# Ledger of designs, part 17: VH-VL binders against IMP cyclohydrolase (purO)

Target 1, 198 residues: IMP cyclohydrolase (purO), of Methanopyrus kandleri (q8tz52)
Amino acid sequence: MYVGRFLLAGKLEDGTPIAVYGVCSRSFSDRRIEVREGAAFVVPEDPSYITENPYVTYTCARIVDEFLVLTNGAQTDPIADKLESGVPPREALVSVTFAMDYEHDEYNTPRISLITDGETFWLGRVAPEEVYFRVMKPKDGEGYLLSVYGEYAEVPSKPNMTLDREDPLECDPVPSFEHYVCSVIARHDGGRWSLEAR
Below, E stands for the ipSAE of ESMFold2; O stands for the ipSAE of OpenDDE; V2 stands for 0.75 times the mean of E and O plus 0.25 times the DockQ between their complexes.

## First folded at step 9 (VH-VL; framework fv_flanvotumab)

Design e3 (from d25 with heavy chain A33Y F103H; at its last look DockQ between E and O 0.21; V2 from the best seeds 0.00; counts 0 for: pae E 10.9 > 2, placed apart)
Fold by OpenDDE, look of step 9:
Structure e3 (fold): chain C 198 residues (1-198), chain A 122 residues (1-122), chain B 108 residues (1-108)
Amino acid sequence: as target 1 above (198 residues)
Amino acid sequence: QVQLVQSGSELKKPGASVKISCKASGYTFTKYYMNWVRQAPGQGLESMGWINTYTGKPTYAQGFTGRFVFSMDTSVSTAYLQISSLKAEDTAIYYCARYKGDHYETEWFDPWGQGTLVTVSS
Amino acid sequence: EIVLTQSPATLSLSPGERATLSCRASQSVRSYLAWYQQKPGQAPRLLIYDASNRATGIPARFSGSGSGTDFTLTISSLEPEDFAVYYCQQYSNWPPYTFGQGTKLEIK
């Protein structure tokens, strides 16, 4: 199953909050995620392919105080900026989603976004046919998977993943996504988020 | 049926210009990028670049900048290739070819136009 | 730039024989490889995509295999209409995509 991009969020069995942003691509397998200064970026492996194209290089993760923001595109920074200014996460997520809408490209690519403080998870998806916002408080071992395309394109009403391993990429057999490229894993520990590129 | 139909063969003098058309049918024109491929006589396939049929933005491969211009008219689902200041070495068959392009991927070329022969001779 | 090298340059066979065409990439393209057939005087036609999937309408005698850097197009039993030039193409990077130089399959 091809999903394009995906978000995985929830709590490990030991209660550790985690979130993953994953990249799948049929044509651009040479993507990687770079982590620096409390943020993560999707970038080409070959620097010569770096362009101003926001779909080639973009911020996919930002840490803002107690909050983690993960998204599949240009909405990452606006959401994070609102959080920095003191806007509540629900409002930040909804207002930016409303303003930016889905991607107005050939395929009207949906935007998927996540904000979390480790206890509450705010999940959103905007597509031409649907706008969906969800507030979740996952229990230990519960996770939520949301993707741009495929079976997980709809925001789940209940947890659809089990996180019973220390490594979130190993905990839930992330369904064997077709054309998997890379991911960033965010882990909440000691009141702070950390980012790891995979 | 998805198909691309190109304009007919062209015979030009050096220094002249030519404009080739590629009309798409059987699918939504703006949902797929359009590629241009050159094939010199007895040679292989060379990617010239592509045009984003949604935004109209052209991208040219190395060696195909300056004299080559990609354009389109969405009202008639047609892509165009214009070559100016024609040279003898521009003699080739030029193909348009569709490929899928969104934020995450582009696909293989399918279908292809039937090709347009451009002959440049004195 | 990813370079695709096809071999052999020319393959001479008879109808009914098995044909094996190779395409090697200068770096891994995973399974993001297509095969095209170009008959004399015609435009290229898609045969195989994603290394091993036959395009719609393509006979079962055509098959693709491989991943990473080494790919193979196999025609199990050649038909007269199969004699043509075959090109591989990778689409693992941002366009424009690159083609192999082609293999000419000719009648022996």
Scores: ipSAE 0.227, ipTM 0.709, lowest interface PAE 1.3, mean pLDDT 91
Fold by ESMFold2, look of step 9:
Structure e3 (fold): chain C 198 residues (1-198), chain A 122 residues (1-122), chain B 108 residues (1-108)
Amino acid sequence: as target 1 above (198 residues)
Amino acid sequence: QVQLVQSGSELKKPGASVKISCKASGYTFTKYYMNWVRQAPGQGLESMGWINTYTGKPTYAQGFTGRFVFSMDTSVSTAYLQISSLKAEDTAIYYCARYKGDHYETEWFDPWGQGTLVTVSS
Amino acid sequence: EIVLTQSPATLSLSPGERATLSCRASQSVRSYLAWYQQKPGQAPRLLIYDASNRATGIPARFSGSGSGTDFTLTISSLEPEDFAVYYCQQYSNWPPYTFGQGTKLEIK
């Protein structure tokens, strides 16, 4: 199945909170994710191009105190900035994602955004036909998958996957995603978020 | 308005070289791959491959490795197709076409350049 | 490589008639199929993407259907400007994406 970019939020069976931002691309497989100092960035494999096209390079993850922000675009930094200023997660997620709207590019690309403190997850999607935001508190083993395109392109009202493997990328349906390129996995362990690029 | 404008028709002798340009406007050039498509007289459409406009890395379809070179100049939002050691069978219209989709997604071709006729004859 | 076979090769019809053009894939391409129109001396123009979605500016008389291996382009009532060559293209398997050989729709 082809989903494009996706967010995965939930808890592993052992109760470990996790979140994933993943990139699937049919054409632009020369991307990777670079992690540094509590943030992750989608970058080209050749870093000499970082300054030439700001739409190719963007922050996809930021850690702000106990909060983790994951998104598919330029809204990551403004959301994180609002959290740093003391804006509550619900307002930070909704106000930024809604104000930036779906991308008014040739395909009207939806924005997908996530904030979590490890217990509460705030998830949202802004698209041409739908604006939807939801708060959830996953139980152990519950996963919530949201994508830009395809079968998971709606904010789920109930868990729509089971996190029954220690590696969230091995949990169905993720192995069936076509044209997988890279991802960042966030784990809340020892009271803090950590980021790992794949 | 998204537009691709190609260089004009070329009349060449066998063994010569040609370099076709494709200038993009109305969008961020480096955000989308640029594809090259060949159409020989009376024939259908044949994808030759593409160039990653962010990295400059070309990828060639089978049968187009060797005499065909994709390149670009991002400062003028222009992609190039160079064909060396021209043969009579290289006579065709050559199109540039952008992969549709954004945020690193490409699905179909939209828009197309107007095409460049290359005629190779003695 | 996925082979797209279009039928018929030539379709001769009059304005006002319904045209039905077929495209068959050698392997499933799911919904990743586009249709293009090409008039003489012009570049191809996108009509349909993802099997059934009309591209911007394409009249409602054009419709696409199908999934998997069998796809159809329908023009419900032909207008004089619709006489052209039509190509299908798959973008499921990469690279490169492949085209059908074309169906010529000509005025009777």
Scores: ipSAE 0.000, ipTM 0.499, lowest interface PAE 10.9, mean pLDDT 87
ESMFold2 (binder alone), look of step 9: mean pLDDT 89; pTM 0.883

Design e4 (from d25 with heavy chain N52Y K57N; at its last look DockQ between E and O 0.08; V2 from the best seeds 0.00; counts 0 for: pae E 12.3 > 2, placed apart)
Fold by ESMFold2, look of step 9:
Structure e4 (fold): chain C 198 residues (1-198), chain A 122 residues (1-122), chain B 108 residues (1-108)
Amino acid sequence: as target 1 above (198 residues)
Amino acid sequence: QVQLVQSGSELKKPGASVKISCKASGYTFTKYAMNWVRQAPGQGLESMGWIYTYTGNPTYAQGFTGRFVFSMDTSVSTAYLQISSLKAEDTAIYYCARYKGDFYETEWFDPWGQGTLVTVSS
Amino acid sequence: EIVLTQSPATLSLSPGERATLSCRASQSVRSYLAWYQQKPGQAPRLLIYDASNRATGIPARFSGSGSGTDFTLTISSLEPEDFAVYYCQQYSNWPPYTFGQGTKLEIK
């Protein structure tokens, strides 16, 4: 199945909070995620392809104190900035993404966004047909998958996957995603978030 | 029926300009980018770049950023290629071709216009 | 920039024979490669997309294969209308997207 870019949020069976941002794409497929200093960036594999296009290269993750921000675009930094200023997660998520709206490109690309402190997860999707935000507290083994396209292209009201593997990318349905490019995996261990590029 | 119809052949002298039209029908013009392709006599296909029809923003391939201008008029579902300061080396067939050209999705070219021959001769 | 090199430059065959046309990329384009047919005085016509998928209305004698850097267009039994120039095109690179130089398939 083709889902485009996706967010996965939840807890592993041992209770470890996790979040994933993944890129599946037919175009600009020679990209990777670079992790540095509590942030992650989608960048070209070849640095000679430097671009400032926010759909091709962008910040996809930032850690702000106890919070992780994970998104598919330019909204990452404004959300994180609001959190740094002391704005609560619900307000930071809603105010930034509602004001930025969906992408008014050829395909009206939705914005998908996540904030979490490891126990509470704030998930949002802004699209032409809907604006939807949900707060959730996953139980052990529960996963919430949100994608730009396909079967998972709406904010789930209940868990829609099981995190029954230590590697969240091995949990169904993720192995069936077509045109996979790269991911960042966030784990909450020992009271702190860590980021791993794949 | 999805179709691209281009303006007719042009005979020009060096230094003149030409504006080629490409009229789309049978689909929503603003849903797909429009590419321009040059084919010099006896030569292969050379992509010149494209225009995003939703925004009107052109992107030019290397070597086509000077005398070549892509434009459009959405009210008549038409893309344009203008070539200024024509040179003999600009003699070629110029094709328009539709493709899905957003930042996260690309596609092949389908359909193509019938081509417009521009001949630049003293 | 990804360079596509087609071989042979010219292929001389008779109707009924099998044609095998090659396209090699200077770096991986994964499966993002299309094949076009062009007859004299006509625009190119899409045959194959994403390396192996036939476009609508293309006869079953046309097939594509390959991935990464090496791609093949096969015409299982040539018909008189198949003698034309064939181009490959990649659409996986950072712009611009590029064409191969063409293979002329001519009647022997």
Scores: ipSAE 0.005, ipTM 0.492, lowest interface PAE 12.3, mean pLDDT 87
Fold by OpenDDE, look of step 9:
Structure e4 (fold): chain C 198 residues (1-198), chain A 122 residues (1-122), chain B 108 residues (1-108)
Amino acid sequence: as target 1 above (198 residues)
Amino acid sequence: QVQLVQSGSELKKPGASVKISCKASGYTFTKYAMNWVRQAPGQGLESMGWIYTYTGNPTYAQGFTGRFVFSMDTSVSTAYLQISSLKAEDTAIYYCARYKGDFYETEWFDPWGQGTLVTVSS
Amino acid sequence: EIVLTQSPATLSLSPGERATLSCRASQSVRSYLAWYQQKPGQAPRLLIYDASNRATGIPARFSGSGSGTDFTLTISSLEPEDFAVYYCQQYSNWPPYTFGQGTKLEIK
């Protein structure tokens, strides 16, 4: 199934909080994720074509103190900035994602956003036909998968994935990420988040 | 080096069909969309549309539906433009151009093929 | 549909002179504007993308500026090989992607 972009968040079986942002594309596959300075960026594979176009290059991950922010677009930085200014995560997530609305492109691409401090997970999706936000506290081994398109396009009310492996991308059931391009994996360890491009 | 090489000039009669090829090299063909641009004699550049090289799904600009067909063959990294029921006004140079972007497809064209002249004359 | 209007239609200058080409959009295209150079009998070549970024291999004498609706391509000191037709293109919206009608830079 084609999902476009996806967020996977929860806790591994050993209790380790994790979050993943993934990129799938039916049109272009020349993207990679670069991690630097407490953030992750979707960038062209060819660095000579780095652009200011937010549809091509954008921040997909930001670490702000105890918080991790993952999104599929331009809402990442505004959410992170609100967190930095002391705005509560729920308010930061909802206010920015709602205000920015879904992408008014050919696909009316929904915005998906996640904030987490490792214990609480704030997840939201804004689409033309629906706006939905949830607060979750996953148990060990529980994961939540949310995507822009496909069967995971709805914000789950309960965990829909099992995280019983060290690799969060090896969840159960294994999603069929058609046209997979790249992802960033965030892990919470020692009271801080770390990012890994995959 | 990234380059696009198009097929040679074509001379056709009205009502005939033509198929132009655009072979890509120096990069992964399926990572970029392929756009087509028409330039009539002494005129400017006109976007015709593009094909998603990952799926083969074409998108046609207004005025280029019906007689124009985009296709591709990933095994040889080649995109094709077919024009059927040719008219005199189809006389132009046709360019393929690599298109960068993502879902949103908001980028520039680079590089360009050398162009293919199609002349339609009775 | 966004319409790009280039001016002047024709610009006659001598080598060594400064060339200033304008591209005006009917509505804001933000910074999503590219400039192309086309010499006779050749395909267009990308010069500038995102309004002000030079493409790889483009000489420093070429520069782009502007945002919103007004854009400028500047050639600081014309070389003989710079005499050609220049096109602007916007890619701020979904199709149709539109080009300006072009400016012909010719030798005086």
Scores: ipSAE 0.017, ipTM 0.558, lowest interface PAE 6.9, mean pLDDT 89
ESMFold2 (binder alone), look of step 9: mean pLDDT 88; pTM 0.872

Design e6 (from d25 with heavy chain K31R; at its last look DockQ between E and O 0.10; V2 from the best seeds 0.00; counts 0 for: pae E 13.4 > 2, placed apart)
Fold by ESMFold2, look of step 9:
Structure e6 (fold): chain C 198 residues (1-198), chain A 122 residues (1-122), chain B 108 residues (1-108)
Amino acid sequence: as target 1 above (198 residues)
Amino acid sequence: QVQLVQSGSELKKPGASVKISCKASGYTFTRYAMNWVRQAPGQGLESMGWINTYTGKPTYAQGFTGRFVFSMDTSVSTAYLQISSLKAEDTAIYYCARYKGDFYETEWFDPWGQGTLVTVSS
Amino acid sequence: EIVLTQSPATLSLSPGERATLSCRASQSVRSYLAWYQQKPGQAPRLLIYDASNRATGIPARFSGSGSGTDFTLTISSLEPEDFAVYYCQQYSNWPPYTFGQGTKLEIK
């Protein structure tokens, strides 16, 4: 299946909170994720393409104190800035994601955004046809998958996947995603978020 | 069934105008940009530009910024190409084609309309 | 600013032969290149996307290859319905995207 960019949120069976931002792309398959002190960035593998497509490079993850922010675009930094200023997670997620709206590119690409402190997850999608935001508290083994396109292009009200593997990218349906390019996996380890590029 | 159906052929005199329609069906019109392509007699394909179907903002290729206007009506899922002050050199087949998103896969990546022949002669 | 140059302009072959069509870009388009077939009186039809992937319903005799600036469409064993004009198109820059000038594949 093709889902485009996606967010996965939840807890592994052992209770470890995790979150994933993944990129599936047919046209921009030369992307990678670079992790730098408390943040992750989607960048082109070939730097010469940055100036030809300014939407290729963006922050996709940022850690702010106990909070992790994961998004598919330019909203990551403004959301993180709101959190740094003391704005509550719900308000930071909703106000920024809604105000920035869906991407007005050739594809009218939806924005998907996540904030979590490891216990509470705030998830949202802003698209031309719908806007949804929800809060959830995953139990052990519960996963919530939200994608830009396809079968999972709707903010889930209940768990819609099971995190039954230590590697969240191995949990169904993620292995069936077409044109997978790269991802960042966040794990809540010892009370801190850590980021791993894949 | 994803389809683009264009309006019928047109016979026009120099100086007149024409408005070609391209009606989309089988998908959410505002999710994909609409491209316009010209093919003059015996010539290849020329991209004229595209319109963002959510905002209605057009982008025109070089040479198409004057007499050519892209527009749309989302209530009927229809894109339009208007050509004013028609010249004999505007004689061509004009196609609409949906621009496939880079993160979206469908059974038709870039369906084309059937083409609209515009003939400009005195 | 990206110009696509197709060669040859005309290719005359018989059914059963292998056809090789070339498309060269004036600067790198990486893998962001599509191939279309246009038969007389018909709209273009997508054959290949992202340089090498066949579109849905396209027979296996059609294959694409290449990256960067040099791309090839190959038809392994020509059938009568394959005699048409073929265009390449790049989508590596923001709109407008550009087409090559076409290669006419004629029956010998």
Scores: ipSAE 0.000, ipTM 0.444, lowest interface PAE 13.4, mean pLDDT 85
Fold by OpenDDE, look of step 9:
Structure e6 (fold): chain C 198 residues (1-198), chain A 122 residues (1-122), chain B 108 residues (1-108)
Amino acid sequence: as target 1 above (198 residues)
Amino acid sequence: QVQLVQSGSELKKPGASVKISCKASGYTFTRYAMNWVRQAPGQGLESMGWINTYTGKPTYAQGFTGRFVFSMDTSVSTAYLQISSLKAEDTAIYYCARYKGDFYETEWFDPWGQGTLVTVSS
Amino acid sequence: EIVLTQSPATLSLSPGERATLSCRASQSVRSYLAWYQQKPGQAPRLLIYDASNRATGIPARFSGSGSGTDFTLTISSLEPEDFAVYYCQQYSNWPPYTFGQGTKLEIK
């Protein structure tokens, strides 16, 4: 079913840390991810429609030193800023995501957030019925998928992923990315993170 | 209460233009896209397209390009449908309907405007 | 494009009877289906969303079921005010969405 946005985090078989933020939309497919200066942004495909609407144009990825931050909205920059100021990842993730809470729209859209240094992954989701924060140290080939909606939103029973391919989106089981629009893939190599829009 | 109120009935001659308004209230206008639906006399519902009420970007369904223009004025929470070069076959009731959903996604239509009858006659 | 076909085109029943309306999709729409009621001279009104969820204020006698390609709107016991045209709509694909051609529920 529709997942809205998703995070995939873990390590490839060769031990490479990876993280993905993906966008699915049944209504607004005219979005892309732009990578610039250690950050990634969800933006309209047509630049003329770039606005200050945080749900249309927003930072979805930030690299801060050894850390990568991925989120589905306005919490990205505050989390990154806390990291920049020396706040520990766990505290940065939990304090911001929890404080900002789920979006109080008609569907009470959950917030999903991820921080990782390539070895430890801090993952969280805030929804009306559930608050979930987890610290993970994935093994080689192990991944975790978290989404705003759908089967991957359920915690703690969400399935683990196997990352046995070079492409992190080719995981097992194959995720149901209905109405997939775009994603950013982060890879940790040589002690630093790199971002690739897809 | 969330509601949409449309402008009144229009009687036009072929070749003329008409502009229908749809005023939204009870919610943040720019939060949800607005859909336009046409219903010819005795016929079913036809989706004409929708407008992103924040960016202003219109999306037109097949068959509703060219003479049909979606626009909006956020200052008064109003969406507009303009039809130019009117034809007899444009005679119909036109509805605005809000796409319901979250800030990521829009789904079904709720609520609907009361409709605007446009009659094109010589 | 997903095509929705409603049946029957016209359904003639009496108050108190059970009404069963069908909507079939040319391909799976999963549970992304809505039902609307349109009374004479009025705008459509949302009845059911996500195949089986009643909209706010909709009486319990209305129920939706189905998944994939086959969907059903059931009115357990017809009231006089229920005689109207009913439309299904899928929102599995990207907008603009399409409607079924409608079922007219008329009084016998």
Scores: ipSAE 0.263, ipTM 0.740, lowest interface PAE 1.5, mean pLDDT 91
ESMFold2 (binder alone), look of step 9: mean pLDDT 90; pTM 0.897

## First folded at step 11 (VH-VL; framework fv_flanvotumab)

Design f1 (from e1 with heavy chain F103S; at its last look DockQ between E and O 0.41; V2 from the best seeds 0.00; counts 0 for: pae E 13.0 > 2)
Fold by OpenDDE, look of step 11:
Structure f1 (fold): chain C 198 residues (1-198), chain A 122 residues (1-122), chain B 108 residues (1-108)
Amino acid sequence: as target 1 above (198 residues)
Amino acid sequence: QVQLVQSGSELKKPGASVKISCKASGYTFTKYYMNWVRQAPGQGLESMGWINTYTGKPTYAQGFTGRFVFSMDTSVSTAYLQISSLKAEDTAIYYCARYKGDSYETEWFDPWGQGTLVTVSS
Amino acid sequence: EIVLTQSPATLSLSPGERATLSCRASQSVRSYLAWYQQKPGQAPRLLIYDASNRATGIPARFSGSGSGTDFTLTISSLEPEDFAVYYCQQYSNWPPYTFGQGTKLEIK
């Protein structure tokens, strides 16, 4: 299925906290993710398309101290900034994502946001018909999958993915996502987050 | 209502230049790519390329490089197609068409301009 | 480049008859196919998107089906205003999104 963008958050079987932001695109398969300076950016492979257009080039991940922020758009930096200023993660996530609202394009593209410190995960989605934020503490092997479109376009009330592989992108149903383009995988180790572009 | 309105018909001599305008309304101009499609008399639809209405970067399809220039003016939500060194073969109806999509995707063409006939004749 | 081939080139039918138009892709485009109608002297108009979804305002007599490489546009009962040229277009990946060469539906 086509999901557009997705967030995956949870813990591997060995207890390693992980989070993934993934990009699927029917029209722009030339997207890639660049990691630098504790952040990840969705960018076009062709540098000539790099722009300030938040729909083409945007921050999708930021590490702020013990926190990781993953989102599908312009809310990433504002959320991270609030965290830097000392705003609690729940408040930072909800206030920014809610205030920015869903994207008022012709499809009313929902915003999905995630904050985690490796133990607690704050996940939310803002869409025209639904605003949902929840807190979860996944156990080892438990994952929470949230997407913009498709079957997972609702904040799950319970784990909806089993992270039974070392590579979270190898866990079903991610491999079945249509028009998969790229992802950033965040792993928590030794009290710090690391980002890997995939 | 989302609509595209193009400039009127043009009659030009070979070697001349023409500039067609496509004015957009009813939506945020810079959020959707603008395509240009050529249709020669009695022929099918031929994609000429598109312009990124946010960056202004044009992309030309094969066969439409050199004499064809896509441009835009965001202040008036208008895209332009300029054809220089016109040839008889350039006689066609030229359409602008918006890429329909969301923040992530560009899909089908909707809407279309009404078309601009360019006739090149001695 | 994905090539779309439409058939037949010309279809001659009478009002009230059923019309079946085909569009074949050189490779799978999944369900990312649109159909356009172009009446004489007019710009193309979107009929179907995502292979089987009717665009806003499109009569129920128009339907699209298919996936992968083979697609069909069906007009259950032709109206006089339906005689036009029909184009398919794929948008499965990076632009430009190519068109078929068109099927002319003419009155018998």
Scores: ipSAE 0.254, ipTM 0.749, lowest interface PAE 1.9, mean pLDDT 92
Fold by ESMFold2, look of step 11:
Structure f1 (fold): chain C 198 residues (1-198), chain A 122 residues (1-122), chain B 108 residues (1-108)
Amino acid sequence: as target 1 above (198 residues)
Amino acid sequence: QVQLVQSGSELKKPGASVKISCKASGYTFTKYYMNWVRQAPGQGLESMGWINTYTGKPTYAQGFTGRFVFSMDTSVSTAYLQISSLKAEDTAIYYCARYKGDSYETEWFDPWGQGTLVTVSS
Amino acid sequence: EIVLTQSPATLSLSPGERATLSCRASQSVRSYLAWYQQKPGQAPRLLIYDASNRATGIPARFSGSGSGTDFTLTISSLEPEDFAVYYCQQYSNWPPYTFGQGTKLEIK
């Protein structure tokens, strides 16, 4: 299945909170995620191809104190900036994602955004036909998958996957995603987030 | 109906300049790059580069970084190709073509403008 | 830069025959390859995208195949209107997206 960019939020079977931002793309696939000091960036594999196109190179993850922000675009930094200023997670997520609206490309691409402190997850999607935000507290083994396109292109009202593998990218349905390019996996350990590029 | 309509043919002397227009209709102009393609008489298609209609930033293919300038006017959904210091070798049909893709996908060119013949003769 | 090499340069056939046109890439373009038809005095027209998908309104006699570096456009039974120049184009990596030099399909 082709889902484009996706967010995965939840807890592994052992109770470890995790979050994933993943990129599936048949074009601009020569990209990777680079992790630097509590942030992750989608960048070109070859630095000579660096561009200012916000859809090709952007911050996809940022850690702010106890909070992790994961998004599919330019909203990452404004959300994180609001958190740094003391704005509560729900307000930071909703106000920024809604104000920036869906992308005005050929597909009117939805914005998808996530904030979490490891226990509470705030997830949102802003699309032409639907604006939906939900707060959730996953139990051990519960996963919430949200994608830009395809079968998972709706903020789930209940867990829609089981995180039964140590590697969340191996949990159904992720292995069936077409044109996988790269991802960042965040794990909450000892009260702090760590980021790993894949 | 998505269309690209180009300005009419031009007959020029060496050393002159020409500015070709490409007017878009039926879609949001700033959501897709505009590409320029050259076809010299009896030759194949050469990509000249594109303009990012979201930012206004042009990018030129190798060999097109000097006398060729891409520009646009968003208020009339129009892209422009300007060629200065025309040479006989610039005689060609020039096409605009919409880049059909999104932020993580690139695709083919569709649609194409009808082409603008520029003839440079001394 | 990814170079696309088309062969043959010219293909002379009669209506009703099968045409096979080749496009080879200098690096893998996976399946991100399109085919265009250009008739004299006209702009190129999209035939095939993503190596094997027919564009809207393209007759079933046109088919594309291949992946990686080796691609084929097949016209199963030539009609008189199919005699034209055919170009392949890749769009698999960063711009600029490149074209093959063309194959001229002419009536024998």
Scores: ipSAE 0.000, ipTM 0.473, lowest interface PAE 13.0, mean pLDDT 86
ESMFold2 (binder alone), look of step 11: mean pLDDT 89; pTM 0.902

